# VH-VL binders against L-rhamnose mutarotase (rhaM): the designs that were tried, part 9

Target 1, 108 residues: L-rhamnose mutarotase (rhaM), of Ligilactobacillus salivarius (q1wre3)
Amino acid sequence: MTVRLGQIMHVNPNYYDEYEKRHSDLPVKFPEMKKALKEAGAHNYSIYLDKKTGTLFAYLEVDDMDKYKAIAEMDACKEWWAYMAPLMDTNPDKSPVTFDLPEVFHLD

## First folded at step 1 (VH-VL)

Design P12 (framework fv_pozelimab)
Fold by ESMFold2-Fast, scan of step 1:
Structure P12 (fold): chain C 108 residues (1-108), chain A 120 residues (1-120), chain B 107 residues (1-107)
Amino acid sequence: as target 1 above (108 residues)
Amino acid sequence: QVQLQESGPGLVKPSETLSLTCTVSGGSISGYYWTWIRQPPGKGLEWIGYIYYSGDTNYNPSLKSRATISVDTSKNQFSLKLSSVTAADTAVYYCARVRYYDSSGYMDVWGQGTLVTVSS
Amino acid sequence: AIQMTQSPSSLSASVGDRVTITCRASQGIRNYLGWYQQKPGKAPKLLIYDASSLQSGVPSRFAGRGSGTDFTLTISSLQPEDFATYYCLQDYNYPWTFGQGTKVEIK
């Protein structure tokens, strides 16, 4: 059973274009991240930006939550987080400050 | 010490496919990005594209329709194929290793280059 | 594509001179810039990466500065082995693009 995830993060208003550019680098500059996400069965991954507030709304579907959670421990993930950290709100370890949202409605 | 060596025909006829191989010695091809760069006689440098050892590629849009870069980790080699060549493809072709982890892509080890002439 | 323009295209200098080469990007590239040296008949050699970081084994007389759109490579006291063509390269956006080159010739 596929798990649907909704998340909120924040990007610095000075870096909206830069955030989009660096995120587009993920499959090319961080191929191990692309591989790890694919192996976890992460798909239908979209991020929307509210330019008024710098709020990012992410949605993705994950087939294997254990594999997905394990990505956070990978060196490749630490590199990706470090690459993105200057542009967004992060924890001291460079991971993005992320708020998980409860799903209140779904229709197939 | 890591060394790169280009090999392949030095003469290619117009409309044919240019095929070059870069052999990596003194170190593993795994864990790195590998790139091809060319230089027409008397001109500047042009980036062709790169490949990560896992097979993921990125190409210069001006060459993307004709260029294919591939990697063979078992032979410690990566290769460039450029189809439908013309006289404008005459150049010295270099292969190089890309180090990404130090910041952004930079080429710390280069092959000596191989001249490929396109003529009939 | 991001255009990289070097100034000057060529210069003449004497041993002991301070040489400055500039590189301008057509848009902001932060610090995603490297400098490469090419001697006649040889492959390019990395001098500077990350705009200002000196590659191991490269003499300290080479220095890179700049960020955004304006970058410089300085050779503080030119040596005989420094007569070469120098290229900047941006890797901020694809395709990666080189400047046209600056030829440093003996005066």
Scores: ipSAE 0.000, ipTM 0.560, lowest interface PAE 17.1, mean pLDDT 87

Design P14 (framework fv_pozelimab)
Fold by ESMFold2-Fast, scan of step 1:
Structure P14 (fold): chain C 108 residues (1-108), chain A 121 residues (1-121), chain B 107 residues (1-107)
Amino acid sequence: as target 1 above (108 residues)
Amino acid sequence: QVQLQESGPGLVKPSETLSLTCTVSGGSISDYYWTWIRQPPGKGLEWIGYIYTSGSTNYNPSLKSRATISVDTSKNQFSLKLSSVTAADTAVYYCARERWGYSYGYYFDYWGQGTLVTVSS
Amino acid sequence: AIQMTQSPSSLSASVGDRVTITCRASQGISNDLGWYQQKPGKAPKLLIYAASSLQSGVPSRFAGRGSGTDFTLTISSLQPEDFATYYCLQHNTYPLTFGQGTKVEIK
């Protein structure tokens, strides 16, 4: 079964352009991340930024949640999180503070 | 048209380090995964490991303690070093390019001709 | 590591025959399976990727099917150049693992 995920995160004021720039580095500078996402069956991944509030809205679909969650344990993921950490709200381990959103509507 | 060519010594003594280089021509080495695969005479294929041009590597756990893969983008080459070799490491060694994408998955689309490495005294 | 088992280990066939080779994974690998052909003294050649996608330049008599754990490669009308060893490869999970190979030899 494919799982649809909606998430919110926050990017710090004055770093909106830098966030977009660094995020574009993910498939080039962290290619193991891109490969791991494919192996987990992560697809239709989009992130929208509300520039008024700094709120990021992420949507993605995941075929294998166990593989997806395992990405967090990769050294490449920890390096990616460290790279992004100065720009956004993070936990002590540098992972982004992420809130899962309930799905209230879907049309196939 | 991309071509890969392995090079290195055909004979290595037990306990020494095997060193092989793969030269890529007809295309850039950048932004691809590059892999080493081996085949002992008369037997099947064994994946050794890969490198991405950023330097990121992954190895078969059976070889991880002995294998090192490196890349030199300025020379369009990548290399394998396998330490502490024994007769069990006698094999044809292939280099290959690994393609990856959301739409098409993974596959090895180009292979070198292979180079036989014999481990003997 | 994921174990890939091919069946049969070898088979004898005549030109014009329909040949089917099977490959089974010890756990689910979705459609992350490729088929490779190897002729004596040569490097392997990609035939099929993503379980069923024919590589450009490969004759249409080759067809792959399957998903999850059970996969097949079919050669609908065997030609003289098809006598070779065929390998399946899973690339769903590292380490990448090959089947042991199926030798297709002339009867």
Scores: ipSAE 0.000, ipTM 0.562, lowest interface PAE 15.9, mean pLDDT 86

Design P15 (framework fv_pozelimab)
Fold by ESMFold2-Fast, scan of step 1:
Structure P15 (fold): chain C 108 residues (1-108), chain A 122 residues (1-122), chain B 107 residues (1-107)
Amino acid sequence: as target 1 above (108 residues)
Amino acid sequence: QVQLQESGPGLVKPSETLSLTCTVSGGSISSYYWTWIRQPPGKGLEWIGYIYDSGSTNYNPSLKSRATISVDTSKNQFSLKLSSVTAADTAVYYCARDYRYDILTGYYFDYWGQGTLVTVSS
Amino acid sequence: AIQMTQSPSSLSASVGDRVTITCRASQGIRNDLGWYQQKPGKAPKLLIYAASSLQSGVPSRFAGRGSGTDFTLTISSLQPEDFATYYCLQYDSYPRTFGQGTKVEIK
């Protein structure tokens, strides 16, 4: 069963362009991340930036939540988080500070 | 220092599966990506695929349907199986280590085995 | 896949010559380019990574330069042991791809 996820994160306003640039590196410099996301069935992954506040709004669809959750434990994921960490609000382990949003409406 | 050594049969019949093993010595197979590369006689180099100690793999799209790489951390080995071989698969097969000098770069090959010739013929 | 084109395909040179080999990528690869040397019957040996960084143990007469799409390997004073085939490798994008090779032969 496909699950829809909505998330909020924050990027430092001094690094909007660098955030976008580094995110484009994911499939090239972190091929294990790309592969793991694909195999979890993560699709329609979009991130929107509110430049006034530095707020990131992420949306993605996941077919296999167990595989998706397991990605957080991968060494490749830790490296990806460390690569992005200087540009955004992070936890002590370098993972992005993320707020999960409840879905309040959906129309097919 | 780390050394790699390929092993497997030097002759495979058309339509069969070639099977090669790479033994790593002088260091642990853990925490690195390991790769297979081939070179047909008198021709250039072609990357086949890689594996990480977790079992995660990635393959050259040209070989993805036929190639399988596996790892056995207890034996400090990783292996390649290539199915449905033809004369075009005749090549020297190398195993190598993927290495990255920092987090911002891609992976290149720093240590190589000596290579093993596999001939596909009846 | 990114195509890597080397030029020349072969060249003839004498000991003491300065030799230049060029490698061009079909799209930008930043500095994710390596150079390998292969002698007959031997495995390729890493000479340069990150376009310009000399691998430990490789003689200083080997130098790499370039970024983006155009790259060069220079051997400042060719030695007898340098007669070999040289390959460039892009490792910016998967699948990783090699150039077709440049054979450096004795004149």
Scores: ipSAE 0.000, ipTM 0.577, lowest interface PAE 14.5, mean pLDDT 88

Design P4 (framework fv_pozelimab)
Fold by ESMFold2-Fast, scan of step 1:
Structure P4 (fold): chain C 108 residues (1-108), chain A 117 residues (1-117), chain B 107 residues (1-107)
Amino acid sequence: as target 1 above (108 residues)
Amino acid sequence: QVQLQESGPGLVKPSETLSLTCTVSGYSISSGYWTWIRQPPGKGLEWIGYIYHSGSTNYNPSLKSRATISVDTSKNQFSLKLSSVTAADTAVYYCARDWGRYYFDYWGQGTLVTVSS
Amino acid sequence: AIQMTQSPSSLSASVGDRVTITCRASQDIRNDLGWYQQKPGKAPKLLIYAASSLQSGVPSRFAGRGSGTDFTLTISSLQPEDFATYYCLQYNSYPLTFGQGTKVEIK
């Protein structure tokens, strides 16, 4: 069963282009992260940026939520978070400050 | 605020292992990537490799068979060992912080290592 | 490995001059290029990252341009403290590779 996720994060307005550029490095420079996401069945993953506010809206679909949540404990994920941390709002452990959004409508 | 300082012997004999330590102050070594770069006298810069606090490393292929980078989080230090040295390894060795995307924003002062009998 | 070629290898300039240094990559590196300044006996200092982004604390007279394979560093009005050797660095692919350096000397 596929779970649909909607999330809000924030990027520093001085780093919009750099954020996009570093995120493009995920599949190329962080192969273990790419592998872990694919093994969790993460797909249709998109992030939208509101350039007026620095607000990021992420949407993705996940087949295996337990595997997906376990990615947070991987060294590869911590390395990826450290790479992105200078550009965005983060927790003390460098994970992105993320707000989960309730799904209010879906059409098959 | 962030300061890096190299230390280790300035003279190493051919065929031996050079060993250098970088001491980091003003910043936790667990919060970034740490790199070694060298410069032979009168020549350009050569990237040796990096380490993340988890132990994840990446090396210049030209040095991979001889180079080992390690981290000691309890001492806030990271180190380089380079085995089987020759005169071609004579260089100033720098340690540096990687801000994230290979933006080396803080460097140690450098330490000259001469390989000679 | 990606080869980085700088031109010229050295140049002579006077205070107040506009100086341009070029760096060419042997293959597309996007904008994964940094510029470093090194004064004699000192460690290198980061000036520019992501080809065109000025590092905090670096004077605005330094500017980087380019993408893909061709890059330039321009110093719009050379100051006495700018006489140094400048290196480009590509970080698109491992191993990271520096250019051979461009020495900016007083005329």
Scores: ipSAE 0.000, ipTM 0.599, lowest interface PAE 12.5, mean pLDDT 88

Design P5 (framework fv_pozelimab)
Fold by ESMFold2-Fast, scan of step 1:
Structure P5 (fold): chain C 108 residues (1-108), chain A 117 residues (1-117), chain B 107 residues (1-107)
Amino acid sequence: as target 1 above (108 residues)
Amino acid sequence: QVQLQESGPGLVKPSETLSLTCTVSGGSISNYYWTWIRQPPGKGLEWIGYIYYSGDTNYNPSLKSRATISVDTSKNQFSLKLSSVTAADTAVYYCARDYGDYRFDYWGQGTLVTVSS
Amino acid sequence: AIQMTQSPSSLSASVGDRVTITCRASQGIRNYLGWYQQKPGKAPKLLIYAASSLQSGVPSRFAGRGSGTDFTLTISSLQPEDFATYYCLQHYSYPYTFGQGTKVEIK
């Protein structure tokens, strides 16, 4: 079953353009990360930026949550996180500080 | 990293205007909310108000008639003026960054302002 | 204004203890709540934001729970540096309001 995920992250306001630029590198410069996301069935992935606060609102759909969660332990993911870490709020392991949002409405 | 520092006179006479400045270093004042909070000696914390770097403000209604917060993006500073002060305004005044997901993530060290003749 | 009531006002604990502090809002505030630690003579420090999210650099022994009107801050194994006053803060409605504080003292 496909799971819908809503997430919040934060980007440093000095780096909005750089964040967008580096994120666009994912499918072309991080092919192993792209492959891992595709194999987990991650799709309809969008991130919106509130420029007033530096808040990122992510939405994605995932077909295989076990595969998706396992991505965090992959070298490809750690390399991607290291690339993005200077621009955003991160944990000590360089993963983005993320909190999941409860779904309060859905319409097919 | 980002640091905030309060400055201004430590002693203000009753009926005068209290004036404090917060200097932001290590990061831009742009695209954030900035807030003032005070703490009377031995008491709890009271929110005074905020300013968005564009100049939009919001104040605690208890202080709105006397408080003015302003921002100077060219100096990377924001300031508080509190008019017609009394002994009840004696407090440590803190400046802080109001990050959009409801956190005050960086604070100045605080500056004690005593209102006394 | 939304009143934030903390309980207890003060508690005594030993290193290694599990400590729980509660914060109650006079009306629903969803998850618009933060927890702050203040040591004598120092500025407050952010521990938890959005009721349950741990601020980067804060030890994992601190945990926030709750939504709506009832919130808790738990320190799972109290350390010597944790003796301080803790404040909750609601960001749901203006004016922003703090709880009165809970002082965690050495036993």
Scores: ipSAE 0.000, ipTM 0.535, lowest interface PAE 18.1, mean pLDDT 88

Design P6 (framework fv_pozelimab)
Fold by ESMFold2-Fast, scan of step 1:
Structure P6 (fold): chain C 108 residues (1-108), chain A 118 residues (1-118), chain B 107 residues (1-107)
Amino acid sequence: as target 1 above (108 residues)
Amino acid sequence: QVQLQESGPGLVKPSETLSLTCTVSGGSISSHYWTWIRQPPGKGLEWIGYIYYTGSTNYNPSLKSRATISVDTSKNQFSLKLSSVTAADTAVYYCAREYYDSSGFDYWGQGTLVTVSS
Amino acid sequence: AIQMTQSPSSLSASVGDRVTITCRASQGIRNDLGWYQQKPGKAPKLLIYAASSLQSGVPSRFAGRGSGTDFTLTISSLQPEDFATYYCLQYNNYPRTFGQGTKVEIK
């Protein structure tokens, strides 16, 4: 069963262009990360930026939540997080500070 | 100063397995993508594949059925095995480092010529 | 796989000449293009990355331009040590693919 996820993160307003540039490189410059996301069945992944606040709104669909959650333990994921960490709000382990949002409406 | 050095037999018989090792010095193998590239005499460059230090690999589809890349972090080395070789596999084999933040292949070994002949 | 086509395959030039080599990708690769110099019997050496960024230690007479599908390498005043074969490489996608090479020969 596919799970739909909505998330909030925050990016430093000085780095909007750099964030977009680095994020666009994930599938081609972090092939191990792309592979892990693909194997978890992560798809329809979009991130929207509110330039007034630096708020990122992410949406993605995941087929295998166990595999998806296991990505956090991968060295490739830790390298990706370290690459992105200077641009955004992060936890002490460099993972992005992420707030999961409840889905309040869906239409097929 | 990162340096890479290839080593292995310069002659391999047809149908046998070509085995090469790259030794990394001046930097840790536990980051970046480590790659093999080859060049047949008088021809251009062909990317073979990469390995990440955790053992994850990606191969050129043209070589995927025959190529295996492995890493030994304790020796700071990574290796290529290419099975069922033919004369078409005669080439200079290079090891190189690929930097994930847009540098492409920033450091290369000197290359080692492998000739496939009986 | 992304195909990289260089033009010309070879050229003859004299010391002091301005030399231009082109590289075309079969699909958009943004600025994920590198230029490499290879002298006979030697490993390729990175000259330019991200289409236009000069690698540390590389002379300023080398310049790269372009984005998307069309790229150029220019040597503004050719020196004796510049006679070599030049390769472009896309690193936008796997498998990584090289152009066929451009040999810069003495006239």
Scores: ipSAE 0.000, ipTM 0.596, lowest interface PAE 13.9, mean pLDDT 88

Design P7 (framework fv_pozelimab)
Fold by ESMFold2-Fast, scan of step 1:
Structure P7 (fold): chain C 108 residues (1-108), chain A 118 residues (1-118), chain B 107 residues (1-107)
Amino acid sequence: as target 1 above (108 residues)
Amino acid sequence: QVQLQESGPGLVKPSETLSLTCTVSGGSFSGYYWTWIRQPPGKGLEWIGYIYYSGSTNYNPSLKSRATISVDTSKNQFSLKLSSVTAADTAVYYCARGWYDRSGFDYWGQGTLVTVSS
Amino acid sequence: AIQMTQSPSSLSASVGDRVTITCRASQDIRNELGWYQQKPGKAPKLLIYAASSLQSGVPSRFAGRGSGTDFTLTISSLQPEDFATYYCLQDYNYPLTFGQGTKVEIK
C-alpha cells in the first residue's frame, strides 16, 4: 500500500541557493540515493521553502515503508546527509531534524 | 572515449580465490558506479556487484559471502575477489560503468575468460 | 529477487522484417528496464534505457515500449548487423537481474 508523508525540516537562511543547488546534485552526484528511493517506491517527492522562516515542507509517496526507513542505514544516505548537513538543522548523526505531520485531508 | 580493461589470471584452481582488476582510462572515474558482471560459456548474464567510486558496495546475495569489490581511485582501478571457487565460477568476467541517470551500463570492458580447473 | 522472462528464446528473421522481443518482470518495476545487444564474442552494448529512451549512437530502428511488468523491444527493419542476442535488465531493485536472452538469427 502507498503511504503519503508530510514532513517539516529547516534550512539555514544564509544557504537557500546552496540548498537548491546541492539538492539538484542528488540524481547526478548521489545516484545510489536516487536508486534507493526508487527501490522503496518513493515518488512525487516535492520540497517547498518558506524563505521568511527557513522552513522546508516535504511531501512524498512511499510504496514500501520498511525499505524507505532502511535507507537511513545506507552509507550513501550518510554521505548525502553529511553533504547537506552544513546547510540545515541536523541531529548529532548529521541526519536532518525532521517533524512528521499528520494527514488531515486528502481528496482523490 | 572511456575504455575499461580487465586483467588477471585466466586459470584458477578449485577452492582458491579468483582475483581480477579493471583499469579505467579516457574518462572520469569519479561519480560513477563500477560493476562486475559474468557470463558462463553458453549462458546468460549475471550481475555480481557494484562499487561506487567512494567505496560503497552492493552485491548479488547469491555471491555476497564470497565476493569482495574494492576500489583504488589513485590508479582508476577497481577489483573483484571471489573466494572458494568451483567449476561453476568458470565464466567470462566483464567490468562495466553504471550511470543510473542514463539507466544501466554504458561502457564495458572486452571481458576476460576465467577457467576454474585443476 | 525479481525474475525477468524473455520471449521468444530464439527467432529467425529476414533482412527488412519487423522483430519484436518481449520481457516480463515478476513484479512492477515501473520503467526501470534497459535493453542490451550482445554479438558473438563481444561485450554487451546498451540500446535502450528507462524502457523507451534510445541510447546515443543507437539506430532509430530500435524502439522500446512498456511499463510495469510487460516490455517490448522492436526492431522495425532488421539489418545484417542486428544478428545478436538481446537481454533485458531491471534496475528497479537489488540484485539487478537480466532476462535469459533472446537470440535473433538472420536467415
Scores: ipSAE 0.000, ipTM 0.572, lowest interface PAE 15.5, mean pLDDT 87

Design P8 (framework fv_pozelimab)
Fold by ESMFold2-Fast, scan of step 1:
Structure P8 (fold): chain C 108 residues (1-108), chain A 119 residues (1-119), chain B 107 residues (1-107)
Amino acid sequence: as target 1 above (108 residues)
Amino acid sequence: QVQLQESGPGLVKPSETLSLTCTVSGGSISTYYWTWIRQPPGKGLEWIGYIYDSGRTNYNPSLKSRATISVDTSKNQFSLKLSSVTAADTAVYYCARDLYYGSGWFDYWGQGTLVTVSS
Amino acid sequence: AIQMTQSPSSLSASVGDRVTITCRASQGISNDLGWYQQKPGKAPKLLIYAASSLQSGVPSRFAGRGSGTDFTLTISSLQPEDFATYYCLQDYTYPYTFGQGTKVEIK
């Protein structure tokens, strides 16, 4: 069963362009992250930025939620989080502060 | 070790539906992506589509209107149906395992089965 | 769809030769490129994934290089079992697309 996920995060003002630039580095500079996302069946991953508020709206689909959740324990994921941490709101462990949103409507 | 084997009619008439089954042995069909690839005589390889054990599919846009891939985890099989065939669909059809989502790492292949579309 | 162009379409070589095959993508595909070997009458076999990573069980004489749009497969010392057709595959996005193939023939 594929799970659809909606998430909110925040990028700090002054770093919008740098966020986009560093995020584009993920498949090239962090190939293990790309591999782990593929292994979890994460696809249709999109992030939209509201430049007025610094709010990021993420959407992705995941085939294997257990594998997806396990990504957080990978060294590669901790390195990716550390790379992104200066640009966004983070928890003490450098993971992005993420709010999961309930799905209120879906149409194929 | 994991082995894949295609089966189905080797001759299909124009306008009819081509139907092939891939049987997986030596390993579970679960948690992998299973794909069909074809090769017309003397030509290169064309990716048809994949299926995950949940039934989720994705197809090459060139074949999307005619192709259906299905999976039967209880039989350790997945299948391809291609409707409205023409002579252009004559090819060797391979089944293969794609190790991860979008990896394109086809680590095991069936031997291939020739399907000829002819009256 | 991303187009993959291989060159040459065929080449003739002798055992012991160094052989290089090139693959070019119509747009950037990062390192999302694989190389497959197909012997006459047989299914293709994965040699290289992620542009440069050697699949387990594949001899070290096979090496892949490249990123972005330009990729090469090199066979450092051609063996009798290496006469085959070689295909590149981009796995950057669906649909996956193969190059047209390079046939490596005995001289």
Scores: ipSAE 0.022, ipTM 0.725, lowest interface PAE 7.6, mean pLDDT 91

Design P9 (framework fv_pozelimab)
Fold by ESMFold2-Fast, scan of step 1:
Structure P9 (fold): chain C 108 residues (1-108), chain A 119 residues (1-119), chain B 107 residues (1-107)
Amino acid sequence: as target 1 above (108 residues)
Amino acid sequence: QVQLQESGPGLVKPSETLSLTCTVSGGSISSYYWTWIRQPPGKGLEWIGYIYNRGSTNYNPSLKSRATISVDTSKNQFSLKLSSVTAADTAVYYCAREDYYDSSAFDIWGQGTLVTVSS
Amino acid sequence: AIQMTQSPSSLSASVGDRVTITCRASQGIGNDLGWYQQKPGKAPKLLIYAASSLQSGVPSRFAGRGSGTDFTLTISSLQPEDFATYYCLQYYSYPWTFGQGTKVEIK
């Protein structure tokens, strides 16, 4: 079954436009990432920005959570994270600091 | 060899703030996630929260209103403050290193320090 | 929060025995499960991460299996140093939650 995910991340307020610009590069400059997300059944992927706080709210739907999580170990994913790291709060491995949120309501 | 050592008062009065420090030796504090975990005597483990290099924190919702984790990179230390304590907060408190590469693998732990909440 | 339930709460075993401990999550957690060993008066020690990956330095007699909601830790031939309490931990979703523990004691 498809899993709905809600996530929080943080972007540096000096780089809002650059974040959007680089994120638009994902399908073009990181085609292996696009393929891996598609194979995991990750779809309806949206990120919303609270410009007042720099808080990012991501929502996506995933058909295969094991494949989705395995993306984190791909060289292409590490390159993508390194590309985005200067703009965001990141872990020591340059992955974005991401907090998973519990779903409190859903309506079809 | 990286080692963690908890320190702080072993006795705290009800309604006061519990304050503990973890000293990291043999490695830099700025390269990992650092966490606090507690264990009431004879009971199981409870995750409190973590902090990483930039000061970004995440807390157990059951403790979020009372818990604050901070880091002092100049002293290679990170600390826990837990306000408004009660007897239910009596526990052994552990600090631990979280190796993020494998998501929440707590690979190095301090020896633990017993904090008793009593008048 | 995700609830982790271990079974049994305690068991008695002899050196050389095969011991199996189970852990059940209240919802699917993929492979985001770790196992920890705790001896009396000591801090917990990481044995297994990602449900089945053996931590460096941990004896090969420890093995983890499972995915989704049902997980097991097996000790293929129990040694004297293995008498301890074992905890599972899910790290699929914040907050991280531990099981209540399984005590492996001398028969």
Scores: ipSAE 0.000, ipTM 0.536, lowest interface PAE 18.3, mean pLDDT 86

Design R1 (framework fv_roledumab)
Fold by ESMFold2-Fast, scan of step 1:
Structure R1 (fold): chain C 108 residues (1-108), chain A 117 residues (1-117), chain B 107 residues (1-107)
Amino acid sequence: as target 1 above (108 residues)
Amino acid sequence: QVQLVESGGGVVQPGRSLRLSCTASGFTFSSYGMHWVRQAPAKGLEWVATISYDGSNKQYADSVKGRFTFSRDNSQDTLYLQLNSLRPEDTAVYYCARDYYGSFDYWGQGTMVTVSS
Amino acid sequence: AIRMTQSPSSFSASTGDRVTITCRASQGISSYVAWYQQKSGKAPKFLIYAASTLQSGVPSRFSGSGSGTDFTLTINSLQSEDFATYYCQQYYSYPLTFGQGTRVEIT
């Protein structure tokens, strides 16, 4: 059973272009991270930026939530988070400050 | 155990094309990103291009964008670099290298490309 | 693009010497620096990543340090097999860039 996830994060307005550039590095510079996401069945992953506020709106679909959650403990994920941390709001462990949004509407 | 072997270099006239290949062995090729790095005679190292493990994402140095095309065949454990519209300044030894988060942990022996008239 | 500048470009040393090679980035790159050794006519060899982490099989006389913009490669008690050209490389952002190299020659 595929789970649909909606998330909010925040990027520093001084680094919008750098955020996009570094994010494009994920499949090339962090192949183990991309592999882990694929193995968890994460797909249709999109991030939209509200340039007025620095708010990021992420949407993705996940087939295996246990595998997806386990990615946070992987060295590859910690390295990816460290790479992105200077550009965005982060927790003390450098993970992005993320707010999960409840789904209020879906049409098949 | 990890081996990378380049081939396809040679001497060509300006404006011509070459296709370089790199054959990998000793590791799960389909799990790694790969790079091409070149070195002109008596000069330093210059990154040329990067390709993701599945071939879906590619990066190119500005000096080669629009002229070079990077591809891979995971079923054959082989990389390809198509060099078009070659210029004298492309003269270099071309190395393929395995990605380690943007660094290069294993390198092939290189193949020489000479562009001269 | 992030420029990587090495100093010196070359120098002479004797076996047993402690040698240091410096690398400066044109902007902050945290610890995303790798070091390579290249002997004449050979492909480069991976020495260090994350500024200070030694690659498996690299002798302990090699060490790296630094963060931000200034990085150093140190070889304690230089051996005959260490005469080579050394390159730093940043992997903080694309395009990937190398320093111009530092040639370590025998005195």
Scores: ipSAE 0.000, ipTM 0.564, lowest interface PAE 17.9, mean pLDDT 88

